VH-VL binders against p0dw94. Designs and how they scored, part 24

Target 1, 243 residues: p0dw94
Amino acid sequence: PAGTPAGAGASAGIGSDTGSNASEDSDMFPTIVFGDTVIERKEYVAALKAQHGAARLYFRQTYGVDPAEDGWDKAHDGEVPCRWLASRAIDELRRRHAAYLIGVDLGQVADDSYASIVARMEAVNSGNAELKSDGGIVYGRTGFDIDSYLSYELSALKNAYTGDESNPGMSLSDDEVRRYYDEHDWTKDGVDGKTPLDEVRGNVKAQMRSERYDELVSQRAEAIDVTDLPWDALYRFTAGRLG
Short names: E, the ipSAE of ESMFold2; O, the ipSAE of OpenDDE; V2, 0.75 times the mean of E and O plus 0.25 times the DockQ between their complexes.

## First folded at step 5 (VH-VL; framework fv_ucenprubart)

Design p2 (at its last look DockQ between E and O 0.40; V2 from the best seeds 0.00; counts 0 for: pae E 3.1 > 2)
Fold by ESMFold2, look of step 5:
Structure p2 (fold): chain C 243 residues (1-243), chain A 119 residues (1-119), chain B 108 residues (1-108)
Amino acid sequence: as target 1 above (243 residues)
Amino acid sequence: QVQLVQSGAEVKKPGASVKVSCKASGYTFTSSYYMAWVRQAPGQGLEWMGLINPSGGSTWYAQKFQGRVTMTRDTSTSTVYMELSSLRSEDTAVYYCARGRLFGYFDYWGQGTLVTVSS
Amino acid sequence: EIVLTQSPDFQSVTPKEKVTITCQASQSIRSYLLWYQQKPDQSPKLLIKYASQSFSGVPSRFSGSGSGTDFTLTINSLEAEDAATYYCQQSSSFPPYTFGGGTKVEIK
């Protein structure tokens, strides 16, 4: 009867949704490879969503335009918003894959693929379901979706790395700690002025290690060569997803 | 025209320290490039010692040299330094600086500095 | 620590012949292998990055191949100026970077 709506709606923009798309080009995700690792369409679309606000802010600050209102395809002094956003999404994925590759190098995870991360998440979720099936009770408010699992696992990888001083960059000399302390302000409630190093030594080291880990990730990301990606195909896919 | 120019040869006695310099030119010294130190004993292969980020001065040492090596830089002269303490005969080698990244390849190398440790 | 084993240690080769040098890693380093050339009394020069990618200005007679644990440097027609020691290096695990022991190539 005439009351049945036609088909699934087109994507309203950026998202990880697996629903039908309005454009044939938006369904033709090109093969994207970081080294030996295939990039999944879902993780790319999620990265677009994560960087959407940054793109809007950049074009507003630089050119006085909002791509969400003025269009993602229009060039502004040689810069095209959808291409800028695609590059940012790739850079976000480079950083995430880099963090996983450091974990691979240390035997913490098997690989950096999105499929492997999803499989680990599903195994954890299934373990809770299996406990319930064996007569146990699982209330399940700690079940993961992919976004929460990524956050959890990335934090665990960083904590494991920085918490082991035998890991590269995590051994800090007394001179390095002192120089870092001298270059920063260290304030603590109840202490007038700069808190003495002996009272904050652990905090100074933790901050140094965190910054060195972030440096390591950034440098690992730069080693992921994206020069030869099918950028024209990726730009077309991205434009189709944005509307 | 990237160029790395190292300080001259040194002769040292066991127990002493040596400080080798490497002056960089032809690129932005505090860019994304690091400076590595690699040594080569006579008739032997190459051995990585560590590297320094000229931006901020962070250092990354090979475990074998941890505690004996100190790498520093002077951004005003675009120069990195490698100091090796408690020298012994096994430290006799040519010491190279090399430009690279924390992960990757070393694309430009200095001319080498011979350090001889003899009693 | 990843150990790189080069073979042979030494070879003496007739001019214009093909030279093959192998590098084997103790565990997978995927494509993170580099090749350097060091002529007598000179510093090393980068030849091949990421297993198979020629560095700028490297003659086309040099090529690299392999992935995982087994890698090869090939000189398809040896010239007199190619007499040198060749080193592989891995950048898969940081740190330490490790180098192979070297392969000395001489002209017959």
Scores: ipSAE 0.385, ipTM 0.695, lowest interface PAE 3.1, mean pLDDT 85
Fold by OpenDDE, look of step 5:
Structure p2 (fold): chain C 243 residues (1-243), chain A 119 residues (1-119), chain B 108 residues (1-108)
Amino acid sequence: as target 1 above (243 residues)
Amino acid sequence: QVQLVQSGAEVKKPGASVKVSCKASGYTFTSSYYMAWVRQAPGQGLEWMGLINPSGGSTWYAQKFQGRVTMTRDTSTSTVYMELSSLRSEDTAVYYCARGRLFGYFDYWGQGTLVTVSS
Amino acid sequence: EIVLTQSPDFQSVTPKEKVTITCQASQSIRSYLLWYQQKPDQSPKLLIKYASQSFSGVPSRFSGSGSGTDFTLTINSLEAEDAATYYCQQSSSFPPYTFGGGTKVEIK
């Protein structure tokens, strides 16, 4: 008897941002602002999507429940999945905007607005298209979508910051590098034991700089006050987007 | 509880150097927190002198003190040091260490160290 | 260097009255403004972080507002224990950081 393959449970995803169903007041995206920057609906929804899997994993690991099956509005020991997800999305946006604001301070980008980011993406895409039309070789992606562009640009900002030793935290002494090396495992594939420092010094420094940058971003993100956000409205909006 | 304990008062002659210590306790010394030095002349306002990252030892100095100030740390004793050289009468002040963050605030302060520069 | 100008330099106030202290930056510092209280013969204490966020243990009568170049510290109802000098400080970018000149508040 051929066992019927268990039907792939339709992963209840976050509903598509089809602008049409602005019908009920409960589904309206509230106005949220990070300092001087307005957060756009599309930006928030993208952050929700990015954190959706993490939310499910968290509740599965912590409470043994899947919000996609049991409901996103059901409380577990005081935690509500849709609220948790919303909070995580906001935290991600805070870090993203913090990174951009550091870039603004360095003169790498004009501002952290979503519109500005999209404009830069479009400019890059247009430039690549033109180059291609002129018989040039475009290395990599011929065109970015917004998610891929964000990843690209944020990485570029990080690399630019960490690549300049004059930036705060990026100058490393031999002593601190050695200490960091001693505190971490540095293994190379196929080699038994810890790889000598002289062979991995560049990697050690790169990792140190990366971590220091991330900490800097986190500190900058803290300055973005979200205490007065319309959280209740945001929770309702989030719940409405979760199937 | 976070505590910053500074060394005692100093009396110095013009041209001499002074080294003030600040011992930190109640938190992880090599965490993401920085240590700032701020001074206050008698009857005057607060003046930022510089910042040190205890984890890596990187420093930032105010331009006014560049070349005269040196900030160091000893991770084994969780202590930060501020040395000011070529002392002048104008350097007479209470010197504070303060825990803080880059792009952030100074949340805990030492009790202050009076440095008097007199002939 | 970013210059912070506080106003007024001195204020004598009756208990229970509202106190307003301003801090103006020479250029935009967004929300990266801090407020400190210093009582005589004491170390400074943090009151407000990032323009409007109250620090732990700070009484609710203290509040901060503003963004860009103009900031305000408000004491809604002045208590006798609030006699002190108040300083603003900016951390808008990388060091150096700077303080305002201070505002001394005395009780009438």
Scores: ipSAE 0.131, ipTM 0.698, lowest interface PAE 2.4, mean pLDDT 89
ESMFold2 (binder alone), look of step 5: mean pLDDT 91; pTM 0.923

Design p3 (at its last look DockQ between E and O 0.65; V2 from the best seeds 0.00; counts 0 for: pae E 4.1 > 2)
Fold by ESMFold2, look of step 5:
Structure p3 (fold): chain C 243 residues (1-243), chain A 119 residues (1-119), chain B 108 residues (1-108)
Amino acid sequence: as target 1 above (243 residues)
Amino acid sequence: QVQLVQSGAEVKKPGASVKVSCKASGYTFTSSYYMAWVRQAPGQGLEWMGLINPSKGSTWYAQKFQGRVTMTRDTSTSTVYMELSSLRSEDTAVYYCARGRLFGYFDYWGQGTLVTVSS
Amino acid sequence: EIVLTQSPDFQSVTPKEKVTITCQASQSIRSYLLWYQQKPDQSPKLLIKYASQSFSGVPSRFSGSGSGTDFTLTINSLEAEDAATYYCQQSSSLPPYTFGGGTKVEIK
């Protein structure tokens, strides 16, 4: 048993007598929300794919089994690979939504919803197609897929945050910079020992800001409470997709 | 059994600095928990000043206090410090340390430290 | 910054009666609102997290509700030991984390 969403498209989206298709997942995918934001089936499935290799590596190293060969539904000392992967996919989505929520707090994006991201991607793709049809120059590919757009936009959010010293955590004192430099190795090719701080100060600051941004995102992700998700339904959906 | 014990009351003149300590016990000091500082002027409400990550030493300050507040820690003594410089009479308050997370709630609080700024 | 407006500032209540305290945010904070209790000469104590979730060890007579911009703390049967000042706090924005101005509850 799965959720029954009202679709915006055709009445298709139920299973077929000839076998499974992508529309059946909408009828079986449970309603998942992070706070007030609905998690769409497509973004969950993409997160499963992104974490698939990590799950295979973990079970291989820990139990000597590869879930892709042994099966995703067999317990190993109380751990079930499809449930492990589902939890990891949710954590991946928490991190992405957290980065977007920071952007919302700074007025950089309207919300963290997948639909809003897709709408922005489609607007950019339409604009590029219009430029090409008017004889304008568009170098390289003329459009994003959702994976490349997410990567682009997440990088833009991080760069906007770390590039503004007024943002929380981005104002670094000289003493903080020196302490960080002292606690890390700053080697460059052809030079024995640490490179002097004056030669790498910009790199030290950039690394500190990047690390603090990642810390902020991780902490924001922790604030997204997933305790009360319909985990049993999500596990069933996930098991059905892993084969 | 989480316990936060703060240093004693201080009396300061305008223009001076004050450094308040907060010693933590009953949990892993360098865990995922942060230490916040919150102040309360006499008869007034609560005002958040900032946070420090005891594990990494990273700090997040309220804009109002940016440039005047410095938070540090000593992991060998499980102690967090808050220093407020260029004191003025309106800085007279009880200063609390509180355990929490960067985004979240503050579950355990110190007893408070009264700082009085007067001529 | 997000401004939290509590109401009322002060409330004198007969024991065993219901206490209602409101907190209004200047913009949506979804469910990221917390409630604290502070007795005279004591540190604040966490009561309710995330608008409606009771913190460990908090008596069942305390409850929270609301989302978006409008939130309520309820004490359904006031006890003598509940005389205190109550503060709301938001955690939906980046620092600073702002507090409401407080609501003092006294026994009639």
Scores: ipSAE 0.322, ipTM 0.673, lowest interface PAE 4.1, mean pLDDT 85
Fold by OpenDDE, look of step 5:
Structure p3 (fold): chain C 243 residues (1-243), chain A 119 residues (1-119), chain B 108 residues (1-108)
Amino acid sequence: as target 1 above (243 residues)
Amino acid sequence: QVQLVQSGAEVKKPGASVKVSCKASGYTFTSSYYMAWVRQAPGQGLEWMGLINPSKGSTWYAQKFQGRVTMTRDTSTSTVYMELSSLRSEDTAVYYCARGRLFGYFDYWGQGTLVTVSS
Amino acid sequence: EIVLTQSPDFQSVTPKEKVTITCQASQSIRSYLLWYQQKPDQSPKLLIKYASQSFSGVPSRFSGSGSGTDFTLTINSLEAEDAATYYCQQSSSLPPYTFGGGTKVEIK
């Protein structure tokens, strides 16, 4: 008797912008503003998608439930998966926008608006296309989508920040470097024991700068106050996007 | 209730170092809150010196104090330290620790520590 | 470095009168302005965050307004206990964070 292959459970994804007749009221994305920047529906939805797996994992690990199966609106010890996901999406956006705002302060980008980001992406894509048409060699991706471009540009911003010792937190004293080195394991493949500081000083500094940048971004993100956001409307919108 | 208790007044000679402590209580010391140091010279305004993340020990110093200031923490005692070296007469001030969000506002302040630098 | 200019430096005001203190930034700081009150021989206390949000426990007579470069702290009806120096502080940019020069308010 040939055992019928257990049907691949349709991963209830976040619904595409087009399809589901959720009630007209649930489809309205509320106005969300980070300081002077309006958050676009598209970027919020993308953030939801990015955090969807993390939400499921969290509830599985914490409560032994899968929101995709048990429902996104069911409360578990006071936590609601839909609300949790929405909050995580907002946190991701806060971090992203914080990074861009740091970039704005450095003069690397004009603003943190989604439209501006898309415009820059399009400009890069167009430039690469032109170069290719002229027989030039485009190293790497011939074209960015928005997610890949965000990753690219945010990395560039981080590198620019951490590459300049004059930026806040990027100047490291010898004592700081030594302390950090002492508090962490620095092992090299094939070498027993801790690698001497003199051999890894550059890596130590690079890691310190990277971590400090991430903390800077996190702290700047925290400065984006979201207490007055229309959370209830946002939860409804989020729920409507979850199958 | 959130409380920040600082060490007592210090008198130092020029060229010496001073280390001021700030003990935090009434909240989780290693939470998302940061500790800032702000000083105030006699009859003058407030001057930001730097920040420390008590959880990770990461620091941000004002450029003016770079190379002379060291901020540290002891998580076991929920205490933050600020050490200022190569003291000058201009460093005479009340030094405050203040809890806050990094790049945000400071919601709770210590009572201040007077540091007097005199020959 | 962002410079904050407060005006006036000093005010002598009769109780129950309205007090207005201004803070001007050398560049736009959006809404990232804080107001602090410091009484003599005391530590600063937070009054207003993000230009207009009152901190917990702050009397309703205190209010903040403004955005961009121009900000105002208003005491609607001055009480005797409001005699203090008031400071604005910006948090919009990377460190260093800067304070205004302060406005001393005295009671007539």
Scores: ipSAE 0.057, ipTM 0.646, lowest interface PAE 3.4, mean pLDDT 88
ESMFold2 (binder alone), look of step 5: mean pLDDT 90; pTM 0.920

Design p4 (at its last look DockQ between E and O 0.39; V2 from the best seeds 0.00; counts 0 for: pae E 8.8 > 2)
Fold by ESMFold2, look of step 5:
Structure p4 (fold): chain C 243 residues (1-243), chain A 119 residues (1-119), chain B 108 residues (1-108)
Amino acid sequence: as target 1 above (243 residues)
Amino acid sequence: QVQLVQSGAEVKKPGASVKVSCKASGYTFTRSYYMAWVRQAPGQGLEWMGLINPSGGSTWYAQKFQGRVTMTRDTSTSTVYMELSSLRSEDTAVYYCARGRLWSYFDYWGQGTLVTVSS
Amino acid sequence: EIVLTQSPDFQSVTPKEKVTITCQASQSIRSYLLWYQQKPDQSPKLLIKYASQSFSGVPSRFSGSGSGTDFTLTINSLEAEDAATYYCQQSSSFPPYTFGGGTKVEIK
């Protein structure tokens, strides 16, 4: 949580709105770019919130401290919780943007920008509202928020990729399938030994393709170079958000 | 620290096969990196032949070489192999291995292996 | 498959003068273009990644620019050791990866 109130803002005008401005640290979001794509403040803040619990768990397990109680700025054996959290948030955004960039390369989406994703979400929400008003049937979610839309669209991108054997990594040889089957547990309750490969071949292949897709996404994320980001400014912004 | 060391020069007759090796050191061979093969005929440019994932052995070949090239690896020796069959005189080239990731650049290259195909 | 067309094929250039090499892609590759230098009897070396980002240890006289389909490698003041062949490569799509035809630079 913010620890220092912002100074008087320009919003002290008409209407007697006494809402305080965001802290100066929260207003100092640096320009972050993944390749050609600007990272929006909103998507970074959402990534911080999503990874907040992971940071607390990591520091409890590793150092016996909880940053929410002991402070986010204090080093523990060279690791600073707010910096750890910032780096993790960037890495999670790298993975998400990478999945979208694979989709861009295959012509499945126009770009990986947050603005483009929001625009698609809004178009879907508006279309569903119009369809219901005109007496049509809408299946599934009619009012996506950005988190649910991201989950939906990322799943659709993965399914489209893994469902096409011509995509890199999705063509599986019989030897590869057999080896994977041999190395994993395919035991079914009430059946002695492994379920025969011929009975689970489809499931084996689907699992292999899913894991290969996730690896491709990770490799694509690593190609997003973040070494020259304004890390000091990002760390300061992040610390201001955490208190 | 990262090194890619290739096998020595070879002379072959048309119709034969050649198998070039590339031994990797200074990094975890089966993690995060693919190995590419790129060839260069005398006085010509660079031509990508294919890619292998050392972890599982999955391969991707350029269409020009599909059916003639086979890439394999031995994780116990951190070595990748490229075998080109049905050799022709136009296959005379220096063959390079190069380390990289998908959607990325090739950061380390082997020293090259000259393969000469003459009748 | 994305075709990369380099120009010129060959340049003979007076030391200390500027060298400009172009690479044109058959389709947009955004900024995912690389430049390599290859000296005689040596393996290629990476110079520029992502169109304009210098690789580690590359002299500042080398710079890259461009996006979309049109890219340029510039050597602002040619040194004798820069005599080499230069290749562009795209990394925008899945395999196959492709290289340009190369540009040979000699000292006049």
Scores: ipSAE 0.011, ipTM 0.527, lowest interface PAE 8.8, mean pLDDT 84
Fold by OpenDDE, look of step 5:
Structure p4 (fold): chain C 243 residues (1-243), chain A 119 residues (1-119), chain B 108 residues (1-108)
Amino acid sequence: as target 1 above (243 residues)
Amino acid sequence: QVQLVQSGAEVKKPGASVKVSCKASGYTFTRSYYMAWVRQAPGQGLEWMGLINPSGGSTWYAQKFQGRVTMTRDTSTSTVYMELSSLRSEDTAVYYCARGRLWSYFDYWGQGTLVTVSS
Amino acid sequence: EIVLTQSPDFQSVTPKEKVTITCQASQSIRSYLLWYQQKPDQSPKLLIKYASQSFSGVPSRFSGSGSGTDFTLTINSLEAEDAATYYCQQSSSFPPYTFGGGTKVEIK
């Protein structure tokens, strides 16, 4: 008797933006502002989706529960999964916007608004389409979606910052590099032991710059005050999006 | 507890150099913590001179002091130094070291070092 | 270089009155403004970070507000111990990190 394979339980994902008839009032996205920038509903929802797996993992590891099964609104030792997820989403958005604001200061982007980001994406997509129509070779992705574009553009911003030694924190002394090298393991495939500094100096510097940039982004994110956000409304909205 | 202890008062002649020390305790030199130098002339406001990353030694100087100021550190003693050369009467001030987070605020300050430049 | 202009330069205030100090930046610094208190013959102390966030140990009567170019430090009810000079400082993305000219608050 061939044992019927146990049906893969449909992981209750974050509901699609298609307006199911839940009570109109509970589904209203509150006004959220980071300094001078309004956070759009679509942007927040995308951040929720990105952090959804991390939330489940956290509660599983910490409390032995899966919010997708036990409920997102149930408290565990004072922590509520939907609130935790909302907070994580906001933190992700803070970091993203902080990175863009650094880019604004460098003159790489006009502003950190979601509309501006979308406009840039569309411009890139249109340009690539035109090149293709003209028989040009588009290397890489012929078109970006918003998530892929965000990843692309944020990486570009980071590379631009870390690639210029005149930027704060990007100048590295030999002593710094040596110290960092000594404090970390540098192994190369096929080589026993620590790879000599002279062979990995570029990688060491690149990693140092990357970490310093990330720290800068974190500091800038901290400067975005979220204490006065409409958290209760945001929690309700978040809960309504979680199946 | 975080503490910054600076060297004692200095009297210098014009054209001389002065080196002020700032010994840090209660925390470890890491990439997250910088040390700024700020001076205050008698009866005047605060003036930012520059900052150093004590963990690596990277420095940033205000344009006004560029070429005259040198900031260094000794990680073994958790001490930061500020040297100012070609001293002028206008350099008479209390000099402060201050711990800062990366590109952020200064949360702990030294007691200050009076440097007097007189002929 | 970003210039910070504080107002007023001097204020004599009766205890329990509200004190307002302003700091204007020559260009937008978003929320990257700090407030410090300096008492006579003492080192500066951090009061407010990022325009509105109180530093640890700071009394609740101190508050900061503003964004962009215009910022305000408020002392809701002035205490005798609040006699000091107050400085704003900007920490935008790149050095130099400049200070305002200071506001001296004295008790009547």
Scores: ipSAE 0.055, ipTM 0.676, lowest interface PAE 2.7, mean pLDDT 88
ESMFold2 (binder alone), look of step 5: mean pLDDT 90; pTM 0.912

